# VH-VL binders against q9h9l3: the designs that were tried, part 39

Target 1, 176 residues: q9h9l3
Amino acid sequence: PRKMVAIDCEMVGTGPKGHVSSLARCSIVNYNGDVLYDEYILPPCHIVDYRTRWSGIRKQHMVNATPFKIARGQILKILTGKIVVGHAIHNDFKALQYFHPKSLTRDTSHIPPLNRKADCPENATMSLKHLTKKLLNRDIQVGKSGHSSVEDAQATMELYKLVEVEWEEHLARNPP

## First folded at step 1 (VH-VL)

Design ub (framework fv_unasnemab)
Fold by ESMFold2-Fast, scan of step 1:
Structure ub (fold): chain C 176 residues (1-176), chain A 124 residues (1-124), chain B 107 residues (1-107)
Amino acid sequence: as target 1 above (176 residues)
Amino acid sequence: EVQLVESGGGLVQPGRSLRLSCTASGFTFSDYAMDWVRQAPGKGLEWVAEIRSKAYGGTTYYAESVKGRFTISRDDSKSIVYLQMNSLRTEDTALYYCTRGWGSGSYYRPFDYWGKGTTVTVSS
Amino acid sequence: DIQMTQSPSSVSASVGDRVTITCRASQDISNYLNWYQQKPGKAPKLLIYAASSLQSGVPSRFSGSGSGTDFTLTISSLQPEDFASYFCQQYDSYPLTFGGGTKVEME
């Protein structure tokens, strides 16, 4: 495997009125799309809103979920020192309460060449679903049962691979 | 090379007890959950019990058919997982497999390795 | 408990045939599904994990697809060594549950 992984997290609502986003599932895949990590994660605070339509998470998944502190340690061990690919990845890092170096971060929602290939404005933030349909001819996030974070992480890695050579060359000439 | 070796099976009368053992080698045993899966003669597979690693709390889980009668335990220093079977019934007659469950390692693949199994026959 | 319904229960096929086996979960299990092959007198062998990931050492003629509740195992060109029983298994929720199995036998 290369030193590059893709991540996708699912969050549930905690805190007053369920307005705080807390990590409740994390999936990490390697360069070839093999699953390196996929766990339901128990937030340290009471879950007010499962956000099931988006997260795919139900109360049953939390009964035997990995506690946040333990899951965070496992996830950070995988991410540290690697190039991490994600879509709107700032949200994932915020939920993990983690800082990943910008030089090792690749956000497929902010890669101009990727938008260009999809016939979208270069500076627009396009959804993972839209980019995957346009560029990979694949439908993800179908139905009302919520998203599969493994499917999303795999799609994100495949999208990045379409522009990897071009974007890595750009970053080498224009370091963040 | 990963290896799982079951032992302790045999012929027992209903109501008796039996303890199965599974000795693991070729991997860091303490990082993995361990499971027991059984197969009655000519039938399909039935999951029996799991014990999680200490990193996941060492929690145990059981199928409803064995809950209260079977106890799964582990000895990480010896790389052995046990299944203590009490109040045995004729319905418990099966080949019992030891399997490697999910780990805290980089890959996530429940039941990627199985032993050859040990036969338990409960008959009067 | 999550029920796994596997179909067909048996299929007669010839070498070179394309064989498809389906598995349906009674509730959403995301991609937490494995496929196993079992030959008479032998322990099960993991073929596919996480619904679509091919286990190391397994021939590329085996493939898995699906997510949520509907899953498929495909053998693109059946070989003599593929006559065996196949089982799906969910690992989303306890208790872990297996499908009833599909026997692939020679026509």
Scores: ipSAE 0.000, ipTM 0.472, lowest interface PAE 16.4, mean pLDDT 86
Fold by OpenDDE, second read of step 2:
Order: structure tokens, then sequence, then C-alpha cells
Structure ub (fold): chain C 176 residues (1-176), chain A 124 residues (1-124), chain B 107 residues (1-107)
């Protein structure tokens, strides 16, 4: 089987009102949860809102942050050819200004068997935090320090593993 | 021409400290991660530590065997990478190589250049 | 940690022989694998990166193959200067780890 990686990104607000979500941190883990990539990233535009309470990003993290262009290149090299697992992953790809092939993308926010396993409506969009608690009995995104993208990426991968066999079979029968 | 020159090795007793240096030339030092890799006599290679470029936050990574005892650092103005080794053990005895890691904007491909190494012997 | 199991630990061969060295990773490392050559009293030299890419200046008789967990270094026709130790190394994740090495010696 093709190698799988899980990705989670943290975004800050840029633009006139801070409504543009710009990549500020990216974490990538392998199938076993080992960290392949974890870097703070400097957006090309001025940061208006660090969104610290959610992103965990502070101004000090941007002092030596990797320029977006460089980080993007490094991340793409990791993702290329891989099955990429994420939660609401379209947001990550959008911030990354990169769109992975759909056939090689796995979004844990849109996997009905995963929701079913968590006693949630199959067609509902559940949060990573909820699914992780329900299925892994693990608390993530706890506290006021913001999210840990490494923790979230690891949780995402673990969740996918729970339904990997079933979902991969489904996708094989119903390719996107 | 890329060159890496290690220094600082020697004979020390267990529990003592030693500081290794590696002077780099022939490339933009600040753009690259730098690593230490050691080789015990007659044994294989063991990765010890890495320090990324400042552009990547200067993040450091350590082998479990040296974590808490060794510290890798760099001085980009001098093109030098250091390895501070504290609480040395007999099993730390090895030839210590400095090697160039991956660089910004390039494919992740570590250890394309190596120094000649500096010998560290820990013995009572 | 990712364990790299290298085999054989040693091989006796003659000039002109085809030599094959294997490296197995304890988990899928994609193509994040390097091969090194080390001669006695010398530092390792990078031969192959990304599992199959030949480092600049390395003779074409060296080749690397594999992806995932199983990797192979091949010397198509062993030359006198090829008698040395060879090591694989993964850079999929930290800690970076090396194989145990293979010594290619003269028969």
Amino acid sequence: as target 1 above (176 residues)
Amino acid sequence: EVQLVESGGGLVQPGRSLRLSCTASGFTFSDYAMDWVRQAPGKGLEWVAEIRSKAYGGTTYYAESVKGRFTISRDDSKSIVYLQMNSLRTEDTALYYCTRGWGSGSYYRPFDYWGKGTTVTVSS
Amino acid sequence: DIQMTQSPSSVSASVGDRVTITCRASQDISNYLNWYQQKPGKAPKLLIYAASSLQSGVPSRFSGSGSGTDFTLTISSLQPEDFASYFCQQYDSYPLTFGGGTKVEME
C-alpha cells in the first residue's frame, strides 16, 4: 500500500481585516505518528490576527519562522505521492496553496464509517476533538494555549486507522 | 570546495565534559542543517544530533542515548557547529563526524559532506 | 525508532562480481533512504540518496532500488576500489538511524 501521512496546519489572519487564513504552522506525521515535519511558517503578508487562542501562534514564533515559499516547497516534497490524511483537510490545502490529488486524499471529517463508529450521524461533520475523545478516549486541544498541530495530526492518523480497511475498500469500489 | 574540519576530541574520564567544534567552509553555512554522527571503534554509524538552520528556527534534535547530556549549537558568523558533551560515558567513545545536513529550498538529503572526524575516548 | 536491518553483514567477492546489499526498515520510510560507502580510516561517502538517486561523481555501476521497507544497493561489476563498508540510513523521521553495515571484502 501507498505510504500515508497526516497533516495539520495552523493559520493566522492576514489581509485588511484578518479574514484571510494564512499558513503559520504545519505538522506532518507518518503512519506511526512520527513527526516528519513541524515548522512555524512566515506568511508573505502582514499578520493582523494571530488567532492565538486557537492556533497557538504567537508573535515570537514568527521571528525565525520559515518563509512560506520555502516551507511550501519542503512540505510538497513530503506529500508528493503519498496518501494524505487530514481533518477538514481542504482548509490545510487552501492555506498551503496546494491541492493534493483527490484520489490520494483522506478527510476524516467526511468518512461516514468513522462517524458511525463514534455514534454520530454519518453525514454530519464532527470535530476532530469530539471524534478523538469518543473513539480514542483522548483529550486534545485542551487548555488555553491553542492547538498542537502535531497532536492533531497524530490524532487524525489514529482515527483514520480505525476505519482504514473499510474505507480503502469503499474507495476502491467508488473512486473519486 | 565544501570542507568540514572537526576538533576538540581527546581522552577524558567518565563524568567529564568535552566540547567538539566543526568549522565549515565552501558553502553558505547558515542555509544548512548540521549534524553530528559518531562511530565507535569497529562499529557502525550512529546519528547523534542535528541543528537546523536559523531560517528553520534552529531546531535541535538528539538521539535518545545523548539527550539531556549533549547540546548541539551553531555560530553562523563563524561557520562553526558545536557539540557540548557533558556527563560522558564509556559508551560515548567514538570517532565523531561533523556532516552537512539538508539545506533550505533543497531536497531533504542529509550527509552529503563529512569531515574527517575527531576522536573522543572516555576511559577511567 | 525506525530500525534498519542490513544484510549481509559481510560478503566476499571478486573483481567483476555483482554485489547486492539489502536494507530493511522496520516501517515504511518511502524513499527516504541513503547509501554510504566507507573505506578504512576514511569518512563515509554518500553514494545514493532518495533510495535510487546517484550522487554526483559516483560511478554508474552503483545503483539503488526499493521503496517502503525493502531497499537494495547493487554494484553491477565490483572494482578494486569498491572493497569497503556500506551503510544504509533512513531520514524519514527522527531519530535518524543507520543500518549495521556491510563489509565487502576480497575473496
Scores: ipSAE 0.008, ipTM 0.571, lowest interface PAE 9.5, mean pLDDT 92

Design ub1 (framework fv_unasnemab)
Fold by ESMFold2-Fast, scan of step 1:
Structure ub1 (fold): chain C 176 residues (1-176), chain A 125 residues (1-125), chain B 107 residues (1-107)
Amino acid sequence: as target 1 above (176 residues)
Amino acid sequence: EVQLVESGGGLVQPGRSLRLSCTASGFTFSDYAMDWVRQAPGKGLEWVAEIRSKAYGGTTYYAESVKGRFTISRDDSKSIVYLQMNSLRTEDTALYYCTRDRYSSGWSYYYMDVWGKGTTVTVSS
Amino acid sequence: DIQMTQSPSSVSASVGDRVTITCRASQDISNYLNWYQQKPGKAPKLLIYAASSLQSGVPSRFSGSGSGTDFTLTISSLQPEDFASYFCQQYDSYPLTFGGGTKVEME
């Protein structure tokens, strides 16, 4: 019911030698973990490295994928004006070529109370896989067939909910 | 000084195996992707394989002609890149160069700025 | 695979001549093209990267131009040490591919 969503993106390699990370899949879930958006996205530049081991994306997924410009418009309509939760979310925003206000952004890789609950140094950047295992006793990103962006978005929302009250109060007192 | 030294070449019969080594010195080896490029006698250059730095996943790439037969690997503690060559064919006969693959800051342009002298592989009956 | 077609395969020239070598890609590679020089019995040497950027220590008589599919390497005033083979190389996508080479020979 809250106007809060979680996002996770998968990137493929474009540009010289596939060095540039380009958006190729985006999943968005609501506060309860229900899927609001999950589409394969066709980058505007040709793909040189599918990065399948991590992204889970293969050439077949690109055949009917939504062109980047159209997908970006759809995604931004969902994100605009909402609190957006992600893990290392700057990578997702960069891939979307999008600026989301810091006041409405929640990055589970940089929330000191979350690290404290996981018995990790407050200023450390912990992986989504590690925090999910430590705090939710759940294994994600299992196997070598690539990550599920839906699974990652859902885990990210659940992690944020563990510190939501405390962190929202902190942000109200200390605006970014 | 920045230097690459290849070794391991020789004369080998078709169907056999060879492992080439390339020892790097004078730079932080672990920061660079490394490539193998070969040149058949009197012919042009042919790219063979690349291994990215571990910071970029240690991903490996191969020319179609060698896929499934050659394996590129690296040992960052020793500053060595290897090329394991299996099921060798006469068309693999060439001088094999080890190269450092560099990119310019801010632009992601890639170029091979340091080359070894090469090691000769001859595949003949 | 991206095919790199280089022309001419050889050219005879005299010291002081302007020499132009052409490289054509089978598909758009932006400006992701390098040029290398190779002297007999020696390893290749980088001359130009990103189609037009001159490598440190390379004489200014060397220049590169082009984008997309058509590229040129120009030597504005050929010197004795420039008699060598020249190769273009694309790094847009794997596998990396080289042009067939152009041999610049003394007339």
Scores: ipSAE 0.140, ipTM 0.632, lowest interface PAE 5.4, mean pLDDT 90
Fold by OpenDDE, second read of step 2:
Structure ub1 (fold): chain C 176 residues (1-176), chain A 125 residues (1-125), chain B 107 residues (1-107)
Amino acid sequence: as target 1 above (176 residues)
Amino acid sequence: EVQLVESGGGLVQPGRSLRLSCTASGFTFSDYAMDWVRQAPGKGLEWVAEIRSKAYGGTTYYAESVKGRFTISRDDSKSIVYLQMNSLRTEDTALYYCTRDRYSSGWSYYYMDVWGKGTTVTVSS
Amino acid sequence: DIQMTQSPSSVSASVGDRVTITCRASQDISNYLNWYQQKPGKAPKLLIYAASSLQSGVPSRFSGSGSGTDFTLTISSLQPEDFASYFCQQYDSYPLTFGGGTKVEME
C-alpha cells in the first residue's frame, strides 16, 4: 500500500497589514504518528504578525529557522508520491505554494463519514479540535502557547484512520 | 531494529583516562545528533555531551562538569560515537548512556528517543 | 544554567490512582520540555516531548501539560507497569538539564 503522511502547518502574517499567510512551521508525521518533519520556517518576506495566540510562533522561533525555499524542498521531497492527510489542507498547500495531486490528498475537513461518526452534519466543515474531542476524546490546541502542528498532524492522522477503509473504498469507486 | 550499544566502561583510578564507544545500528547514523547521558548510582540523569550531525557542522556541547576533560566525537563511517574521558574523578562514576537525538532547526522539539543499555564507569582509588 | 525542580521526589500510589508529577523550571522555557520514564535496571524511555506531545507507542493515560515554568506529567489511571522513576528535561538552552526525578512506588 501507498505510504501515508499527515501534515499540519502554522502560518504568520506577512505583506500589507499581515494579511498574507506565510508558512512559519510545518510538521509531518507518518501513519504511526512518528514525526518525519518539524521545522520552523523563515518566510521570504518580513513578518508583520506572528499570530502567536493561534500559531504559537514567536520572534525567537525565527532565529535559525529554515529558509522557505529550503524547507519547501525538504517538505516536497517527503510528500512526493505519498497520500497526504490534512485538515483544511488547502491552506497548508497554499502556504507551501505546492499543490499535491487531488487523488493523493485526504482532507479530514471534507470527509462526510467522519462528520457522520462525530454526529455532525455531513456537509459541514468541523474544526480539527472538535472532531478530535468527539472522536478521539482528546483535547488539542489547549493553553495559551498556540497550536502544536505536530499534535494537530497526529490528530489528523488518527481521525483519518477511523474512516480510512470506508473512505478509500469510496474514492476507489469515485476517483477525483 | 534501531539500537545503540555502549562499551568501554570499567574501573579506573582518579586521574586516569577512559574511552567509551557507542555503536549504532538500524538507522542512518550520520543524520542524527548523539548525546551521552550519565546516571550515578541511585541518582538522577545528567546530560554530559552532545555532538551534532555533520550536516549541522558536527558542533559539540558539554556540561560544565566535564568541559575540558571530556571529548565527544563521532565516526560516521563506522556508526560510532565516542566519549574520551580524561582526568577522571570519583564523581564521574556512573552508568553512561548513549542516546540518539531528534530535533528541529527551530527547536520545536529535541528529545532522546533511543537509548543504549549503558556502560558502567567506576572511578575509585 | 536552567534548574529543573521536580516534585514530589517520591510518591506512593495504587493501581488505578491518578498520579501527578510537577516540574518547575528556573526560567521560562516555553514548551521545550520532555518527560522520560525509567524502570529499574532499564534505560530511560521517552514519554512526552514538547511538553504535551505523546511519543508514539506511549499509552494515552500519560499526558503532559504546561508552558513557561510550570509543567505537569499526569498518569490518569496508574497501571502496574507504571511504577518507575520519571524525569523532566529541558532543551531551551545548553546545558541540557534534567529534573531530580520522581519515583512512583506501590502503596
Scores: ipSAE 0.000, ipTM 0.558, lowest interface PAE 11.7, mean pLDDT 92

Design ub2 (framework fv_unasnemab)
Fold by ESMFold2-Fast, scan of step 1:
Structure ub2 (fold): chain C 176 residues (1-176), chain A 124 residues (1-124), chain B 107 residues (1-107)
Amino acid sequence: as target 1 above (176 residues)
Amino acid sequence: EVQLVESGGGLVQPGRSLRLSCTASGFTFSDYAMDWVRQAPGKGLEWVAEIRSKAYGGTTYYAESVKGRFTISRDDSKSIVYLQMNSLRTEDTALYYCARDYKGYSYGPWFDPWGKGTTVTVSS
Amino acid sequence: DIQMTQSPSSVSASVGDRVTITCRASQDISNYLNWYQQKPGKAPKLLIYAASSLQSGVPSRFSGSGSGTDFTLTISSLQPEDFASYFCQQYDSYPLTFGGGTKVEME
């Protein structure tokens, strides 16, 4: 069967001046919002900028973190053959150095009916925080401790469920 | 009250055909995938077939033992799922259950509820 | 196909006993496993889904655990109505497959 999961990743800055975004945490939840995977991930390059305000990642989280190559293998085993939901998910796939088939990808930042329900322009890229507040009446990514990738993945799945039937029908008629 | 009622079972000779029906009530039938699961006398459970909702393409899946012989279909206007069984074998003798599967791409399938089943006996 | 090996095939127990049933998948199925209860002459009833999630209306004495290939169903304090057959089922990939069943009998 076609399983569905939602993913959200956190990235830290590596490379010159911390400008390269490297995977440092990945959370995957199932359709019901239960956590299937949530690990801190050690980049192969020296971390220049933890970007803690957004990522929530600190040096202490890297001490027992799973090396990138091992974590990537674990994550890909979970994603392969499944419908993967994310918000601006191309960033997550880029950090994973992974190609997921478009037919099995659902990006909540590019679903016109979802924006329409939120009274936003259909082709605008709205933030996860905005859509979640508008459609679920819930505040996420609050405070200065950084974002929770588990919370973000859960919100993303709930947002997709609001338009799932309508959007899957659209995709069946208009295959990507 | 969510309910599934199977019918169409009976005694048939090997090589013949039989069509089972399962009538659903108490829920929006068209939203759910539906399955057939069978149980031979005194034996365990064996999954037979699944049909997805039309919203998800109405795709069908079969156990290898019945592939090419059985066809699962549905009529959403009547809330009925069917199992057309052709080229029946003595090994197909079982109690056939209808079960409600997942809605959309849920974490399941987890099969809830089940019908009471309809008996199919293939004997000469 | 994913083979589900369930053990024991039968167990004799008394009311109040702790009963443990094990299910092993031939390959990693993450937590895509359900447990069903079946009483003689009746249809199966869902007890646990996603390896450890208790179905609504099912008594808390039932619990499931495990991930990957090894799974366990536990009945913490067996009641008279729990004498039944129990089946695990994987839903990771087609074809869907069930364990051979475990019959919990009165001692």
Scores: ipSAE 0.005, ipTM 0.538, lowest interface PAE 12.5, mean pLDDT 88
Fold by OpenDDE, second read of step 2:
Structure ub2 (fold): chain C 176 residues (1-176), chain A 124 residues (1-124), chain B 107 residues (1-107)
Amino acid sequence: as target 1 above (176 residues)
Amino acid sequence: EVQLVESGGGLVQPGRSLRLSCTASGFTFSDYAMDWVRQAPGKGLEWVAEIRSKAYGGTTYYAESVKGRFTISRDDSKSIVYLQMNSLRTEDTALYYCARDYKGYSYGPWFDPWGKGTTVTVSS
Amino acid sequence: DIQMTQSPSSVSASVGDRVTITCRASQDISNYLNWYQQKPGKAPKLLIYAASSLQSGVPSRFSGSGSGTDFTLTISSLQPEDFASYFCQQYDSYPLTFGGGTKVEME
């Protein structure tokens, strides 16, 4: 089978009012949860809102952060040709200004069998935290100082693995 | 299997120099930042120095206690990281560990794995 | 520099006990904290990264919690092989700094 990786990104607010979500950290793990990539990333525009309570990003993290263009190149090199798993992954790709092939994308926020397994409505969008707690009996995103993108990527991969066989078969029958 | 093997430790007098080596195997050495961490006898851990991968310019960072005296370097062709220790002091006496930084991370957030360490004793 | 203060410095416990170790940072370090285990005569081993993420291969009886300045490492049921020293380490900023360590000893 094709190599599979999971990705999670943290974003900060840029633009005049900080409403533009800009990539500030990216974490990528392999099928086994091993970390392949984890970097602080410097947005090309001035950061207006670090969104620290959610992102965990602080000003000091940006001092030696990897410039966006460089980071993007590194990340794309890792993602190319792989099945990419994420939660609400469209946000990550948007922040990366990159669009991975749909046929090679797996979004755990839109997998009905996963929701069913968690006793949630199949067509609802559930949070990563909720699914992780319900299905893996694991608490993530604990605290008030932001998320761990590595932890979130690992959780996302573990969740997908629960429904991988079923979902891959479904996709094979119903290619996007 | 990922392995780190330190060498070069020994007994030296204050003011002398010593060069430590850490030979890595089982992983793509050039992709990782490498660190030295030391532990004085019966004491805790103290971060000493870090060197980033070549992709990140091979930037080095040092603890204030060793800045200007110690130099961390690497030879990717040999998968070795070095610690040149000059002007050694008695307080530099410690077991020196080599550690691999998180893959792809330039900040060296966590260390895995660690070598077995090499002992440096500075005594008159 | 960010100072990491661990408590207690030592703890006596028995097999099966719940053991809690605390680490306090001198400033807010978010969740940028690791926990290491060091057995006598051995090199440190990574247990927890990012404050609460369990390193692969580490038993589930180990858990990390906390964010900001206060962090906790918990061993839910102490096993014979868990008697060791434990260290926290922050990676919020350079220089990287460790806590003073906690030695878990047999009662």
Scores: ipSAE 0.006, ipTM 0.567, lowest interface PAE 10.1, mean pLDDT 91

Design ub3 (framework fv_unasnemab)
Fold by OpenDDE, second read of step 2:
Structure ub3 (fold): chain C 176 residues (1-176), chain A 126 residues (1-126), chain B 107 residues (1-107)
Amino acid sequence: as target 1 above (176 residues)
Amino acid sequence: EVQLVESGGGLVQPGRSLRLSCTASGFTFSDYAMDWVRQAPGKGLEWVAEIRSKAYGGTTYYAESVKGRFTISRDDSKSIVYLQMNSLRTEDTALYYCTREGTYYDILTGYSFDYWGKGTTVTVSS
Amino acid sequence: DIQMTQSPSSVSASVGDRVTITCRASQDISNYLNWYQQKPGKAPKLLIYAASSLQSGVPSRFSGSGSGTDFTLTISSLQPEDFASYFCQQYDSYPLTFGGGTKVEME
């Protein structure tokens, strides 16, 4: 069986109006929640909006941040060959400018059994925060300091573990 | 310089077997997934099989059209990928390409067939 | 399996023309799509990866766009060396599948 990791990224705004989402932090955890990677990342373009309220990223975090090109290589090395779990993970992959095979991707924002377990509509897109609260009785993304990508990645992995057996069986019968 | 050289093609009768080889050079062979892609005369490209690196279990994948008949394997010590073709059919007639899948070692070509051999021709005919 | 429907099967064009080739996936493949060029008697050559990323060494007149199910390869100004066949290929899931190909011919 393939090893499984969970990923969560934080983005800042770049471009003329800060509308471009650029990777500024990436966290990767293993099946047990151990941190495999957690780095601040320096975008190749000037940061216009740190989006601190959501991202938790501050200017000081960029002082010794890992350049994007280097970080990307490090992250890809970790992800290669793995089953990658994330929430709305297409955003993370977009920010990384790296795309993992769908057959090796698990998006907790699109797992009907997970929503069912949380007494949510199966076809609805629920937030990580909501699912974490309902299923893990844990509060994440609280306060005004912004999100913790490590916390989010860990929560995502824990959520997936709740439905792993069922979902993997489903995927085996119905490959994406 | 990355090079892929296929060999082993030929003319065979239906039901017979043939073994293709692809010798790789110019890169760390063991780090890369390798694939076979075939092209029937005057037709398009068809993916045939893939074998992952040994570091990732050497997992193999096959097109439904060849599953149970073809076996992809590799010898990293020789930098060779093989395609054992059994129970050959007339519809297996094609030019068979060996190709490398880009990996994180080549950030700009991940999951893409970035290098191809010149191919070896397999003709199955009674 | 994911079917890739490529259109047109062939197109006649002249040097300097804008050429557009379309590839449609039977299901959402995000941007897990590659484009290849194949000249007569030659092996395919990678042009575009991840739907819109230009492979190193490929002229800027080539571009890829699209996500989900609809993808486009565009040659902004066709050059003599661009007369060839072009193929899309998805790597969303196994089995990997190619489009049927598009032959760009001289008018």
Scores: ipSAE 0.000, ipTM 0.564, lowest interface PAE 11.8, mean pLDDT 91
Fold by ESMFold2-Fast, scan of step 1:
Structure ub3 (fold): chain C 176 residues (1-176), chain A 126 residues (1-126), chain B 107 residues (1-107)
Amino acid sequence: as target 1 above (176 residues)
Amino acid sequence: EVQLVESGGGLVQPGRSLRLSCTASGFTFSDYAMDWVRQAPGKGLEWVAEIRSKAYGGTTYYAESVKGRFTISRDDSKSIVYLQMNSLRTEDTALYYCTREGTYYDILTGYSFDYWGKGTTVTVSS
Amino acid sequence: DIQMTQSPSSVSASVGDRVTITCRASQDISNYLNWYQQKPGKAPKLLIYAASSLQSGVPSRFSGSGSGTDFTLTISSLQPEDFASYFCQQYDSYPLTFGGGTKVEME
């Protein structure tokens, strides 16, 4: 009976040569795909590289963005005690500077039944775009305008629902 | 002691190719990003290309003036960084320096050219 | 691309003088700026990294300051071995770019 949410974050490059990944947008959706949180986030460090081709973030998005410290507090309030679904979710948690319990974390890039259903090797790490196309017949992350973290979070939740019953039973018998 | 020794420069006609080499010694070559920086006679410094260590992806970066014509590469087993220069132009005439960039482990010092070779001269002329 | 404008292009000075060289970036580069010294006929040498940090082995008469777009290199008391060209260089973003250089010449 724990509530379940899906998260996707966008990062920009900070630090020298833009080599540090810093949180610049976070989207959280509920089980039905309704948006619970979607904010542009201002990193505490100067942005060197917007990485717009992937992040979808542009300078205008930063004008009224929520400062990192405030956004982090809001996000953690939503995530705490819930089952959190993401794709390569360790990157999102790293950007948030946050530890979420492994027992409440679901990473769609590391769910063997999901890969099997997509005709992919069970232990391979497949992209969100590939799994979404194969299993939901939907194209996401299209074009050069960058990714939508809302779209990605919604797709991630829908992917998890395909294997939820099977995977939750597996985890109950084989705790992480 | 850290040493960088460039070679391969010379006189070449416009439109031709030349490959520069830089042999490194005195440090763990595979841990460092390597760059080429050039200096035209009597002019200032111009950054040409960078290749990151394989631990950081081995990615390559180029100045706009050389994109599509120059290729930077490395051979960690021999401690050599290369610059393959194709479709050479008279404006490519310069002394070419090989430089070591600090490691990305040190965020403060890792992005500076802390050691330079003596350079190898490339003259592109008819 | 980030343009680095260095001034002056040359300065005539005497031993013991205080010399200040300025470097301006066309956009905010935080403190991601290096200073190099190049003596005639020699390869450049790193003097200062991260705008204000003195490289090991560099004399304390050299100092750097600034952040954002405006930076300065100061030589507090010029010595005979300091007659050279000086270059700033940003490492905020690719492509990496250098200032045009400042030649410090004997008066």
Scores: ipSAE 0.301, ipTM 0.718, lowest interface PAE 3.3, mean pLDDT 90

